# Designs tried in a protein design chat: VHH binders against q9y6x5. Part 75

Target 1, 379 residues: q9y6x5
Amino acid sequence: LPPKLLLVSFDGFRADYLKNYEFPHLQNFIKEGVLVEHVKNVFITKTFPNHYSIVTGLYEESHGIVANSMYDAVTKKHFSDSNDKDPFWWNEAVPIWVTNQLQENRSSAAAMWPGTDVPIHDTISSYFMNYNSSVSFEERLNNITMWLNNSNPPVTFATLYWEEPDASGHKYGPEDKENMSRVLKKIDDLIGDLVQRLKMLGLWENLNVIITSDHGMTQCSQDRLINLDSCIDHSYYTLIDLSPVAAILPKINRTEVYNKLKNCSPHMNVYLKEDIPNRFYYQHNDRIQPIILVADEGWTIVLNESSQKLGDHGYDNSLPSMHPFLAAHGPAFHKGYKHSTINIVDIYPMMCHILGLKPHPNNGTFGHTKCLLVDQWCI
Key: E = the ipSAE of ESMFold2; O = the ipSAE of OpenDDE; V2 = 0.75 times the mean of E and O plus 0.25 times the DockQ between their complexes.

## First folded at step 3 (VHH)

Design i27 (framework vhh_8dlx_2)
Fold by ESMFold2-Fast, scan of step 3:
Structure i27 (fold): chain B 379 residues (1-379), chain A 125 residues (1-125)
Amino acid sequence: as target 1 above (379 residues)
Amino acid sequence: EVQLVESGGGVVQPGRSLRLSCAASGFTFDDYAMHWVRQAPGKGLEWIGNIYHSGSTFYNPSLKSLVTISRDDSTNTLYLQMNSLRAEDTAIYYCARHKTIYFRGSWETKYFDLWGKGTLVTVSS
């Protein structure tokens, strides 16, 4: 029987929520599985970039989804919203579901993971749901479990995406204990529902399940705003992305735009593309703009206006507030093992190993995840 | 019925203060950020400021010293306090409910999905 893997993402699940709130269902999952306390995500710490990094093992500059809003300098195309279905944006990498379908003559199934409703290199997930935020977690789970049990060729790789706690993290901010407690309890109940469904269908003992997230969340405030209109006139540039990483396309000389921005706020770093810190791995792609502004944690870049966000992400990936966690259970994983940290790009080669797939060249290091796996030595 | 109703407008003398009210009904008022916007005769819309559920306020910098926005969630009422009124403050004043669009990990701002019909403030001697 071929190994099977279900990859679940709860968008915006900050790692330290696990220490500050009660998760009885998730704790039962972890007790008989593994926990990675911190996953160091890729920069920028946004949904589309990090979800695509999980399934490709690549930095954003390599897979091409460099933000939720993008402009390609070569083709002059705009990524018009964060759910653009033009294959052009996704074709700079090969996600694991494509590899799964092409190498092993197996099926893949997807409930709304970013990219799964797009044909990538002329290959779309065998079973998928078009993105629709109104579709319940239960309906997504029902479809995934149906496809795991009733597919030919068999579904060996399945994904499930859920928008919370990200939506509530933005609305209330992560420091709102009352509202976040309610949201996180609901997520824990959904994890309980997932485990119960898999047990009732006889899938639980033979299925590898990974529960993870793309990023964390930090508290924002009306007292921490950077007004770009105080720095530079709108006539000098085109704004490609705003906050907390602003992508600036100059309409005049690049050096002149840079000089107007470079000392405008003590809470924002201004980089020419070639000066972006090497540790970000955010430089070598036509979709990265000539000037990038990076706000300090909890600061919001605005255009002479308020921000509705009480929480946000996209900040420096060295910040613990930006880190998600990873929990896993199944025949491939140890029981009761706790690991401190991995890189988000390390998830891809680990998943390829579990599924018996040959990984495409990637930025992950398989050795970083060896301690999680029963068939590997942790030395 | 989901609605916003402004009140407190009228003719007021220069240099005086005025407080406008906006009564909300048909929705959970304390879940929403609320805005004040005005339109002077023959001019476009001018944003005055907003207030979040938390009570945090942000103002148009040109108006910050002249206005205060507050809310009373127990009575579902939004307020705009205006001081030192001038002829150029003559406008129709609207309250508006902020709409956020959540789109797969992205929050989009700058949407108003519910407006009052407005209240006219005329500053003249």
Scores: ipSAE 0.023, ipTM 0.440, lowest interface PAE 5.5, mean pLDDT 90

Design i28 (framework vhh_8dlx_2)
Fold by ESMFold2-Fast, scan of step 3:
Structure i28 (fold): chain B 379 residues (1-379), chain A 125 residues (1-125)
Amino acid sequence: as target 1 above (379 residues)
Amino acid sequence: EVQLVESGGGVVQPGRSLRLSCAASGFTFDDYAMHWVRQAPGKGLEWIGNIYHSGSTFYNPSLKSLVTISRDDSTNTLYLQMNSLRAEDTAIYYCARHKTTYFRGSWETKYFDLWGKGTLVTVSS
């Protein structure tokens, strides 16, 4: 039987939540599996970019989903809504479900992972759910498990996406212990439901399951705002994305816009595209704008208004608050093993190895994840 | 017509309980997170709490022990149960539908895009 993998994402699950809250069900999952304590995500630390990096093994400049709001300078297209389903935006990379369907006689299944409801290189996930916020975790899980058991060609790669704890992290901020405790307990209960459902259906012993996230969350405040309107008039630029990474398209000379912004706030770095730090791997794509503003952790960029967000992400990927974790269980994984850190782009070549797929060229390093796997040598 | 209609307000004595209702029509109610917000005389808007389509509830920490939010998706109705009412709970109470900037977990609340007209609760001294 071909190996099977279920990839689960709980959006915005900051790695240190594991140390500050109780997760009895997740702890039981980890006890018989593996834990990577920190996953260093890609810049910018946003949902669509990082979800696409997980399944392609590429930096954002390479896979083309460079933000949740984008403008392509070559084609003049706008990704103005995060729900834009134009394949143009996704076609700069080949996600693992496409490779899974094209290399072997295999199917893929998806419950709302970003990109899975879009035909990419003329290939859409064999089974998928259109995004609907009213659909419970239970219904998403029921569909995924049905497809894993009842498909021809067999479903060998499945994805499951859940919006929490990101929504509550934004609303309450990660330092609201009472509200975050309630959210995280509910997520742990959902993990318990997941494991129980897989056991009852006879899937648990032969299925590889990865539980991960795309980014973390940091505390924001009305006392930490950067007002762009105090530095530059709207007539000088088009705003492509605002906070905490602002994407600026100048309507006048680029240097003049840069000069108006460069000393706007001590809590914001202003970069010409060619001066963006190499460590971000955020430069070589037409969808990256001529000027990028990067707010310091916990600071929000606004346009002459207050912000209602008490938590946010998108900040520098070197910040531990931006890091998710990765836990995994199944026949491919060791039992009771803890690893400190991997890069989020390393997940893709590991998943290709588990599924027996030839990976497309990618930015991940298989060696970084080999100690998690039973069929690999580790010191 | 797309609308929210609050009911159940009125004059109530301190220490008593009160339940407010919000009837939704003209949209798919179970697709939206719903909020309760209040405005006391001469004050700004104060967020009370919300309930997601999943049934998960979150409250203003200052009000957590005093209120319960629930929903009945079969009747398109949102509820706010308030206990141990105080004079400072005198306000116009609004239900509101949540508008998001991003979907699929990149969640930024920009505004509430649909509000009821409000129901007045007066807690007499």
Scores: ipSAE 0.014, ipTM 0.213, lowest interface PAE 7.4, mean pLDDT 88

Design i29 (framework vhh_8dlx_2)
Fold by ESMFold2-Fast, scan of step 3:
Structure i29 (fold): chain B 379 residues (1-379), chain A 125 residues (1-125)
Amino acid sequence: as target 1 above (379 residues)
Amino acid sequence: EVQLVESGGGVVQPGRSLRLSCAASGFTFDDYAMHWVRQAPGKGLEWIGNIYHSGSTFYNPSLKSLVTISRDDSTNTLYLQMNSLRAEDTAIYYCARHKTYYFRGSWETKYFDYWGKGTLVTVSS
C-alpha cells in the first residue's frame, strides 16, 4: 500500500491573509497538521514559473519556465496562453508526476495544475483535465477523489489547482477588504468541502494533503505607472513580457537599448542579463532575455496605455507580499506544528520523501522541511 | 447584444467646450473600463483616455489638459468633457469597452471589443 499525496494550490494566496481574515476550516486543518507561515518563492513571482518550481524543486533558470510569456532565442519559439501545451517549454525538468509514474508502476492524477495537460518527456498524468477556467472547484474535486479511490495502478500523487484568490486579487487589489473578505471566505468554504469529501470517502486518515500557493499579491494604482513608450521607441526592441518584469529583446545594439532604459524611471531597475542579481537565480537560460526591467513593488509597466490591474505579482521574491504559505495534514506530518519559513523549491524533495521516490537533482534542501515530518528529527 | 451609443456631437466654434455622452446597454457597465477614441478625417485612430470602474482615469499625455473623462454607473453613461476646442479636434468620437479576462494566473487586457458608431464633432466657424 504506497503512501498517497494530494497537492492543492489556491493561486495568489498571500501568506498574511491568514492573519488578517478568519479561516475556520483552514484553522481546523492546521490544528491537526502543520503550517509553514511563509514560503519564499522563486523569481519571477508568477504563476507558471512557481507552480513548476513546486513540482520540480528547481529555480526558473533550471526548469525553463521563466515567465508566463517567453521567447527562446535558440529555437525562435514563443510561449503564451495560445501555445502552453508545446512540450518543448516543459522538457527542461522532470516534474514529480512523471517521476511518480516511472518509478514503482504508480498513477498520477491532475485537475489543471500548470503542465499536467502536457506530455513531458513523453509522459502525461495517468488521469488529467485539460485546462478550462469555467470548470468548478467541485467538479475538479470530484474527479480527483474518484481517481484517488478507483484507480489501478493506484493514484499515489494527485494535484488540484484553483484560480482564486489570484483572479480577484488582480481585479480588486489585496487592500479591498470588503471584496477580498468575500473571496477568501469562499476559499475557506472550499477547503471545508475538500476535507468533508475526503472524510466521506474514507480517504482523510490515510491521505497526505498539502495546501499551498505559488505567490502573493500587492496593491497597484494608476498613480504608480511606468510608461515604457516614454523611455524608448518600439523600433529599438521586441517586447517579450511586460509587467512587473519586462523582458526586452533588442533589435539594435544591446548597449544602446540599455542606455535608453537605464535612467528612465526611479521605480524600476534595468539589468543586462549578466548583471541580474545572483540571489534571483535568474540568468542561466536562453529564455531569459538580454535586458530585464524589474519594477518596484506596486508599480506597473505600461505601453502608453492604462492597466486594469489593482493587484499584481511577479515582483522581487524577497518581498513578504509575494510569499504564499503551506499547510499540510496526514500520516507523514506532525500535528499542531508551526514552522516559520521554507523555500518553494524545498517542497519537491519533501514530497519525493513522502512518496518514497528518488528525487531528480534539484535546488531544494530536504533538511529545511524535515521538521514537518513524523519520521524525521528536526535539527 | 452589447450596445454603445455616442451622442452630443455637432458643430462648435473654436475655443468653446463640448460634452459627449456614451449610453451603454446589454452588459454590467460598472464591471468594465471604458475608453474614448477619435478619428480625424483621413487619419488613423487616436486614443484619448479611459476610465476604470473605480473612477480612476488615464489620458493620452498630449490631450490630458484639454479633456476630462467621467462616468455615471447609475445611468450606465460615459462622458467626455472637451475644453478649448481647436479645428484639429474635428473628428468622429467613439466610446469603446475595455475587455479584460483572466487566463491561468494572468490578467489579460484587450481593448475595443465593442464600440459605438461614433458621433461627429466639427470645430469650425
Scores: ipSAE 0.036, ipTM 0.399, lowest interface PAE 5.2, mean pLDDT 90

Design i3 (framework vhh_8dlx_2; at its last look DockQ between E and O 0.01; V2 from the best seeds 0.00; counts 0 for: pae E 20.8 > 2, placed apart)
Fold by OpenDDE, second read of step 4:
Structure i3 (fold): chain B 379 residues (1-379), chain A 125 residues (1-125)
Amino acid sequence: as target 1 above (379 residues)
Amino acid sequence: EVQLVESGGGVVQPGRSLRLSCAASGFTFDDYAMHWVRQAPGKGLEWIGNIYHSGSTFYNPSLKSLVTISRDDSTNTLYLQMNSLRAEDTAIYYCARHKTYYKYGSWETKYFDLWGKGTLVTVSS
């Protein structure tokens, strides 16, 4: 039988939650598998970009999903959570579910993973759910497991996405111990449900399962706001993305816009596109706007508009608060092994290896994950 | 029945303060941003401010110094405190709920899906 892999994402699960809260089900999952304590994600640390990096092994500048909100100046197209269905945005890379279907006579399944309800390179997941936040985890899980068991050609790669604890992190802030404890308990219970479901169906021993996340969460405050309207008139630019990394499209001379913004706040770095630090790997794409603003950790860029966020993400990817974790279980993985850190782009070549797929060119390093795998030598 | 009911309006003299109330029934504020909006005679709707489930408040910059929005979750009541009232503050004041939802990394707001009937505030000497 071909290897099978289920990739699960709990959006916004900060790595240190594992240290600060109790996760009986997840800990049991880890005990029988492997844990990477910290995953360095890609800049910017947002949902669409990082989820696509997981499944492509590419930095954002390479796969072309550079933010949750994007603008292409040539086509005049916009990308957002409400407008994410145009293959134009996704076709700069090949995600693993497409590779899985094209390289092998296999099927892929997806429950609301970003990009899975869009035909990419004229290929869409054999089984998928359109995004709907009202659909329960149970229903998503039931569909995924049904497809894993009953499909022909067999489903060998599946994705499962869940919006928590990100949604609650935004709502309450990560430092709200009472509310976040409640939320994280629910997440652990869902993991319990997942494991139980797999055991009930006889999938547990043969299915490789990765539980991970795209980013963490940092505490925000009304006392840490950067109001752009105090620095520049809105008529001088178009805002493509706002906080904590703002993408600015000047309507007047770029230098003039830059000069108005460069000293706007001591808690915000302003970069011309060509001056973006190399370590971000966030320069070589036309979808990156001429000017970007990067707020310091915990600071929020605002206009004279309302925001309900007490927590946010998207900050510098070197910040620990932005880092997720990775846990895995199955035939491909060791039992009871913990690893300190990997890069999020390293997940892709690992998954390709597990599935027996030839990876597309990517930025990941397979060597970084060798210690997690039973068939590899740990250096 | 799901409804919003404003109260506390009336005739007040310039310079006085007034507190409006909005009683919500049939739902809780947890999933909504609550807003105050007013409409002066012969003018369009003007947004005053809002309060989120987190307790965060935002105001129209033109009115920020004169208004405070708060809530009492125990009574499911929204408040608008107005100070130093002027003649130009004469209007029908509405409370409204704005449904919020989460999608792929961000909380979004839909449309105002419930309005009160409004309460009239008249500022006159």
Scores: ipSAE 0.379, ipTM 0.794, lowest interface PAE 0.9, mean pLDDT 94
Fold by ESMFold2, look of step 5:
Structure i3 (fold): chain B 379 residues (1-379), chain A 125 residues (1-125)
Amino acid sequence: as target 1 above (379 residues)
Amino acid sequence: EVQLVESGGGVVQPGRSLRLSCAASGFTFDDYAMHWVRQAPGKGLEWIGNIYHSGSTFYNPSLKSLVTISRDDSTNTLYLQMNSLRAEDTAIYYCARHKTYYKYGSWETKYFDLWGKGTLVTVSS
């Protein structure tokens, strides 16, 4: 019998929510499994890039999903998170569900993980849901568990995505204790429902389950705006992405555009592509624009003075506020083990190990996660 | 300036063992993951396995019981031990340095930025 793995993401689940709010169901899950308290994600700390990094083990420059909004100057193609189905964008890497499904007598299933409704390398999960935010968590879970129980060839790798607490984090900000407490309680109840459903269906003892997230959330404010229109005329550039990492395609000489921007705000770093810090691993892809602007934590780049968001993400990946957590339970994992930190790219080689898959070359380090696994000697 | 040089190839009989070496120069060897790759006559490249600077190794599942990769960072040398050689193991064997970044494409160019010239192993009875 091949090993099985369910990978679950609750979007925008900041790591320190675990310490600052009550999660009785998630804490029970952790108690019988493992916790990684902080997962250092990849720059930029946005949804599509980080979900793809989890499943490829690659930095954004290497897998090609470098933002939620992108432009490819060679093909003149545009990508947005509302129009994301062209395989062109995704084909620079091979996600784990493709590798899994290409194995003899295995299949993959997906409930709305970013990219799973795209035929990447002419391959789409055998069982999948087209993205639709109106589909409830229960409906997503019902489909995933049905496919895990009732498929031939068997589903051995499944993904499940949920939009919260990201949506509410943007709306209220992470510092709104009243609203975030309500939101996070609902999420803990969903985790309880997940575990209960797996137990009732006889899956709990033999299914490996990872619960993680792509990024955290930081507080924003109308007092912390960077007005790009105050610094540079629209006619000098094309705006590919705005905040908190703006992607600037110059229409005039790049150095002239850079010089207009470099002293715009003390709360924003302006980088020529070749000057982007090496620690970001964010240079070597044609989809990364010639100039990027990186706002300081909690600052918002705007074209006007107003913003409806009270929380945001996408900032420097060294910021603890951008880091999610990882929890896991199942036969591959120790019980009651806590680990301080891993890199988000480390999740991929660990998942490949659990599933008995040959990893593609990647940026992850298996050794960083081996202490989570019962079949590894932790040194 | 920077180079990888394989050695230890030659003609061997089926069932025998052989150890290949890869000497690295011109770069900080212990900062890099290193790989072995082979190419049989008329075939594409086949990944054998890798070793990280931590000593962690990963292998092509079809070769896992037949090969062992090791490294000696004090002498900047990568090794491939091959056991129970078969005629189908006849190939040019390359060592390769892992890139610090990835771009999807052909995996031989996507993952590696430095290659040795290769050493020929012929398994013949």
Scores: ipSAE 0.000, ipTM 0.127, lowest interface PAE 20.8, mean pLDDT 88
Fold by ESMFold2-Fast, scan of step 3:
Structure i3 (fold): chain B 379 residues (1-379), chain A 125 residues (1-125)
Amino acid sequence: as target 1 above (379 residues)
Amino acid sequence: EVQLVESGGGVVQPGRSLRLSCAASGFTFDDYAMHWVRQAPGKGLEWIGNIYHSGSTFYNPSLKSLVTISRDDSTNTLYLQMNSLRAEDTAIYYCARHKTYYKYGSWETKYFDLWGKGTLVTVSS
C-alpha cells in the first residue's frame, strides 16, 4: 500500500500554548509520536503566506503569496477575496498536492487548506471543498476520511484546515486565559475526535498524521496604535496592506514618501524594498511593494480609527510569539521524540520523503527533520 | 425581514440634549458593528461614529465631545446621545451596520450594507 499522509492545520496555534494549557488528547498523540517545540515560520507571519510555504517549502518571495492582500507591479493586478481563486497568484510554486497527483497514480484530498480550491499549473486537488467558514470541523473530517478510505486512485495526501485558535486569538487576545482556555480545550477535543475517527475506520495504524500551524499570536492593545494618517496623507500613496506590515505603493517620489514615514513612530521600522533585512527572505518578488513598514510586536497600524483586535500576527518571524509547533504520528515517525526547532520550509521536503515524491527545488533542508523519521539516522 | 428603524427625532431647542434609537431586526445584531451617519439639508453624508460588538467606540473628531454611542445587544438597539445641540446639528440621522468576519487570516468587512430610512432632528428656537 502506498504511504499516506494527513496534514492538519489549526490556524494561529502559538507554540507556548502547549506549556500554558492542558491538552490530554494532543499529549497522548505526542507520547506515541514526535513533537517539534517551535517551528520558525516565514516572514510575513500571516496565514496565506505560511500555509503556502508549508506545502511548497519556499520563502514568500519565491512562492509569490507574499501577504493576504497583494498588488503585482508587473501585471497591475490586485489580490483580494474577489479574485483569490485566480491561478495567477498561486502559479509561482508547485504545492505538494499537485506534485503528488502528477508523479504517480495518486489522488489528493483537501478540506479548505489555502490554495486547494484553485487550479495551480492546471491541476486542482482531486477532492476538495470550496472555502466556507460555516462548515464544521466534523463535516471537514467526514469528507477527508471518506476520501482517504474510498478513492481510486488512492488518496495518499490529504489536508485539513481549521480557523481556530486564530479567530479567537484575534478577538480575545492570547493573554485572555478564560476565553483561550475554553477555545483550546475545544481544539483538544477535536484532536481526540480526529484520532478516534481514524482508529474506528482502520486508518490510524498506517496513516502518517502531522498536526501543525502557520503562526502564533501576540497581545495587542488600544494603548499600542500607530496612526498612519498622522504620518502621511492618503493622496501620496496607495495602501496595499495595513497591519502589522504595511505595504506602501507611492503615488509621488518614493524618497519623499519614505522621508515622511521614516521618523513618524518609534514603534515601527520603515524599509525601502532593497533595505529589507536579508534574514526575512522578503525582497525578490514584484508583489513586494517599494516601501514596507514593520510594526514592533503588539503594535497595530491604523488609519485614524480604533482597532478591535486584541491579538494579531504578521510580526518579525524571530519572535517566539509568532512560532507554531509541529506534532506528528504514524509509521514514518519515531515514538516519544522531542525536537527543539525546525524551519517551516523544512516541512515540505520531509513530507515529500514520507510520500516517496521528488521535491521541486525548495528552501527547506531535509537534514533538519531527519531525526523525526524512523528510516533516517540523526548523525 | 432584515431592517434598521431609527426613532427619537423631532424638534428641539438649541442647547438641549436628545437620544436617538435604532432598532435592529431580522439578523444577529451582536455580530455587527453599528454606525451613525447624518445628512444636513442640501449637504452630503457626515459620519458621526461607530460602536463595535466589544463596545469600543470611534467618533468623528469634530463631534467627539458632543455625542456618545452605545448599544444594548439584549434588545437589539443602538443609541446616539447628543448634547448641547446646535442649529447646524439639524439633519436626518441614519443608523447603518457593518460586519467584520474572519476568512482565513483576514478580517473581511461589509461596510454599510444595511441602512435605516432615517429620523429627522430639527434644532430650532
Scores: ipSAE 0.103, ipTM 0.482, lowest interface PAE 3.5, mean pLDDT 90
ESMFold2 (binder alone), look of step 5: mean pLDDT 83; pTM 0.843
OpenDDE, look of step 5: ipSAE 0.360; ipTM 0.773

Design i30 (framework vhh_8dlx_2)
Fold by ESMFold2-Fast, scan of step 3:
Structure i30 (fold): chain B 379 residues (1-379), chain A 125 residues (1-125)
Amino acid sequence: as target 1 above (379 residues)
Amino acid sequence: EVQLVESGGGVVQPGRSLRLSCAASGFTFDDYAMHWVRQAPGKGLEWIGNIYHSGSTFYNPSLKSLVTISRDDSTNTLYLQMNSLRAEDTAIYYCAKHKTYYFRGSWETKYFDLWGKGTLVTVSS
């Protein structure tokens, strides 16, 4: 019987939430599985980039989804709604569901994971749902479990995406204990529903389940704004992305635009593309703009207006507030094991190992995750 | 019905002060940023300023010493206080609702999605 894997993402689930709130259902899941306390995501710490890094094992400069809003200087195409179905944007990498379908001649299933409703290298997930935020977690779960139980060829890889706690994190900010407590309790109840449904359907004992997230969340404030219009006129550049990482396309000489921006705020770093820190792995792609502005944690870049966001992400990936966690349960995983940190790109080669797939070249290191697995030696 | 209704306009003498009101109905007023915009006779729209649900304000720099924007979320009312009125301040004044919403990993901001009918302010002797 081939191994099966369900990959679940709760968008914007900061690792520190596990220490500050109660998760009885998630804790029961972890008791009989594994927990990675921090997952170091890729820069920039945004939804589409990090979700694609999880399933490709690549840095953003390598897989091509470099932001939620992008401009490609070679083709002059724009990606602006974080839901573009043009395969052009996704074709710089091969996600795991494509590899699963092509190497093993098996099926993949998807409930709204970024990229799964797009034909990538002429291959779309065997079963998928078009993105629609109005579709309940229960309906997404019903479809995924139906496909896991009633597919030919069998579904061996399935994904499930949920927008919370990211949406509430933006609206209320992660420091709003009352609202965040309510949202996180609902998520824990959804995890309980997931486990119960898998048990009722006879899937639980033979299915590997990973619960993770793409990034964290940090508190923002009206007192921590960077007004870009105080430093440079709109006539000098085209804005490709704004906050907290601004992507600037100059309309005049790049050095002149850089000089207008470099001393704009003590709470923002300004980089020419070639000067972006190597540790970000955010340089080698035509969709990365000539000038990149990086706000300090909790600071919001604005254009002559105040911001309504009380929480945000996209900041430096070394910040613990930007880190999600990873929990897993199933026949491939140890029981009751805790691990401190892995890189988000390490998830892909681990998943390939579990499914028996040959990974495409990637930036992950299998050795970082081997202590989680029953068939591996971690020393 | 979802609507914005401005009031408080009229004829006012130069150098005087005037307060405009905008009554909101049919939506959750305290969830939205609100703007004041004006249009002088034969001219285009001029943005005056805005106020977010938090009470934070931002103004057109050319007008910031002359105006104050405030809101009362308990009465669903937006206010524009104008001081030292000049003939050049003669315009139709509009309040507008700013659309913000969550879209898949992003907190999105869009242009104005609801405008009032406007209230005329005439500064003359």
Scores: ipSAE 0.029, ipTM 0.400, lowest interface PAE 5.4, mean pLDDT 89

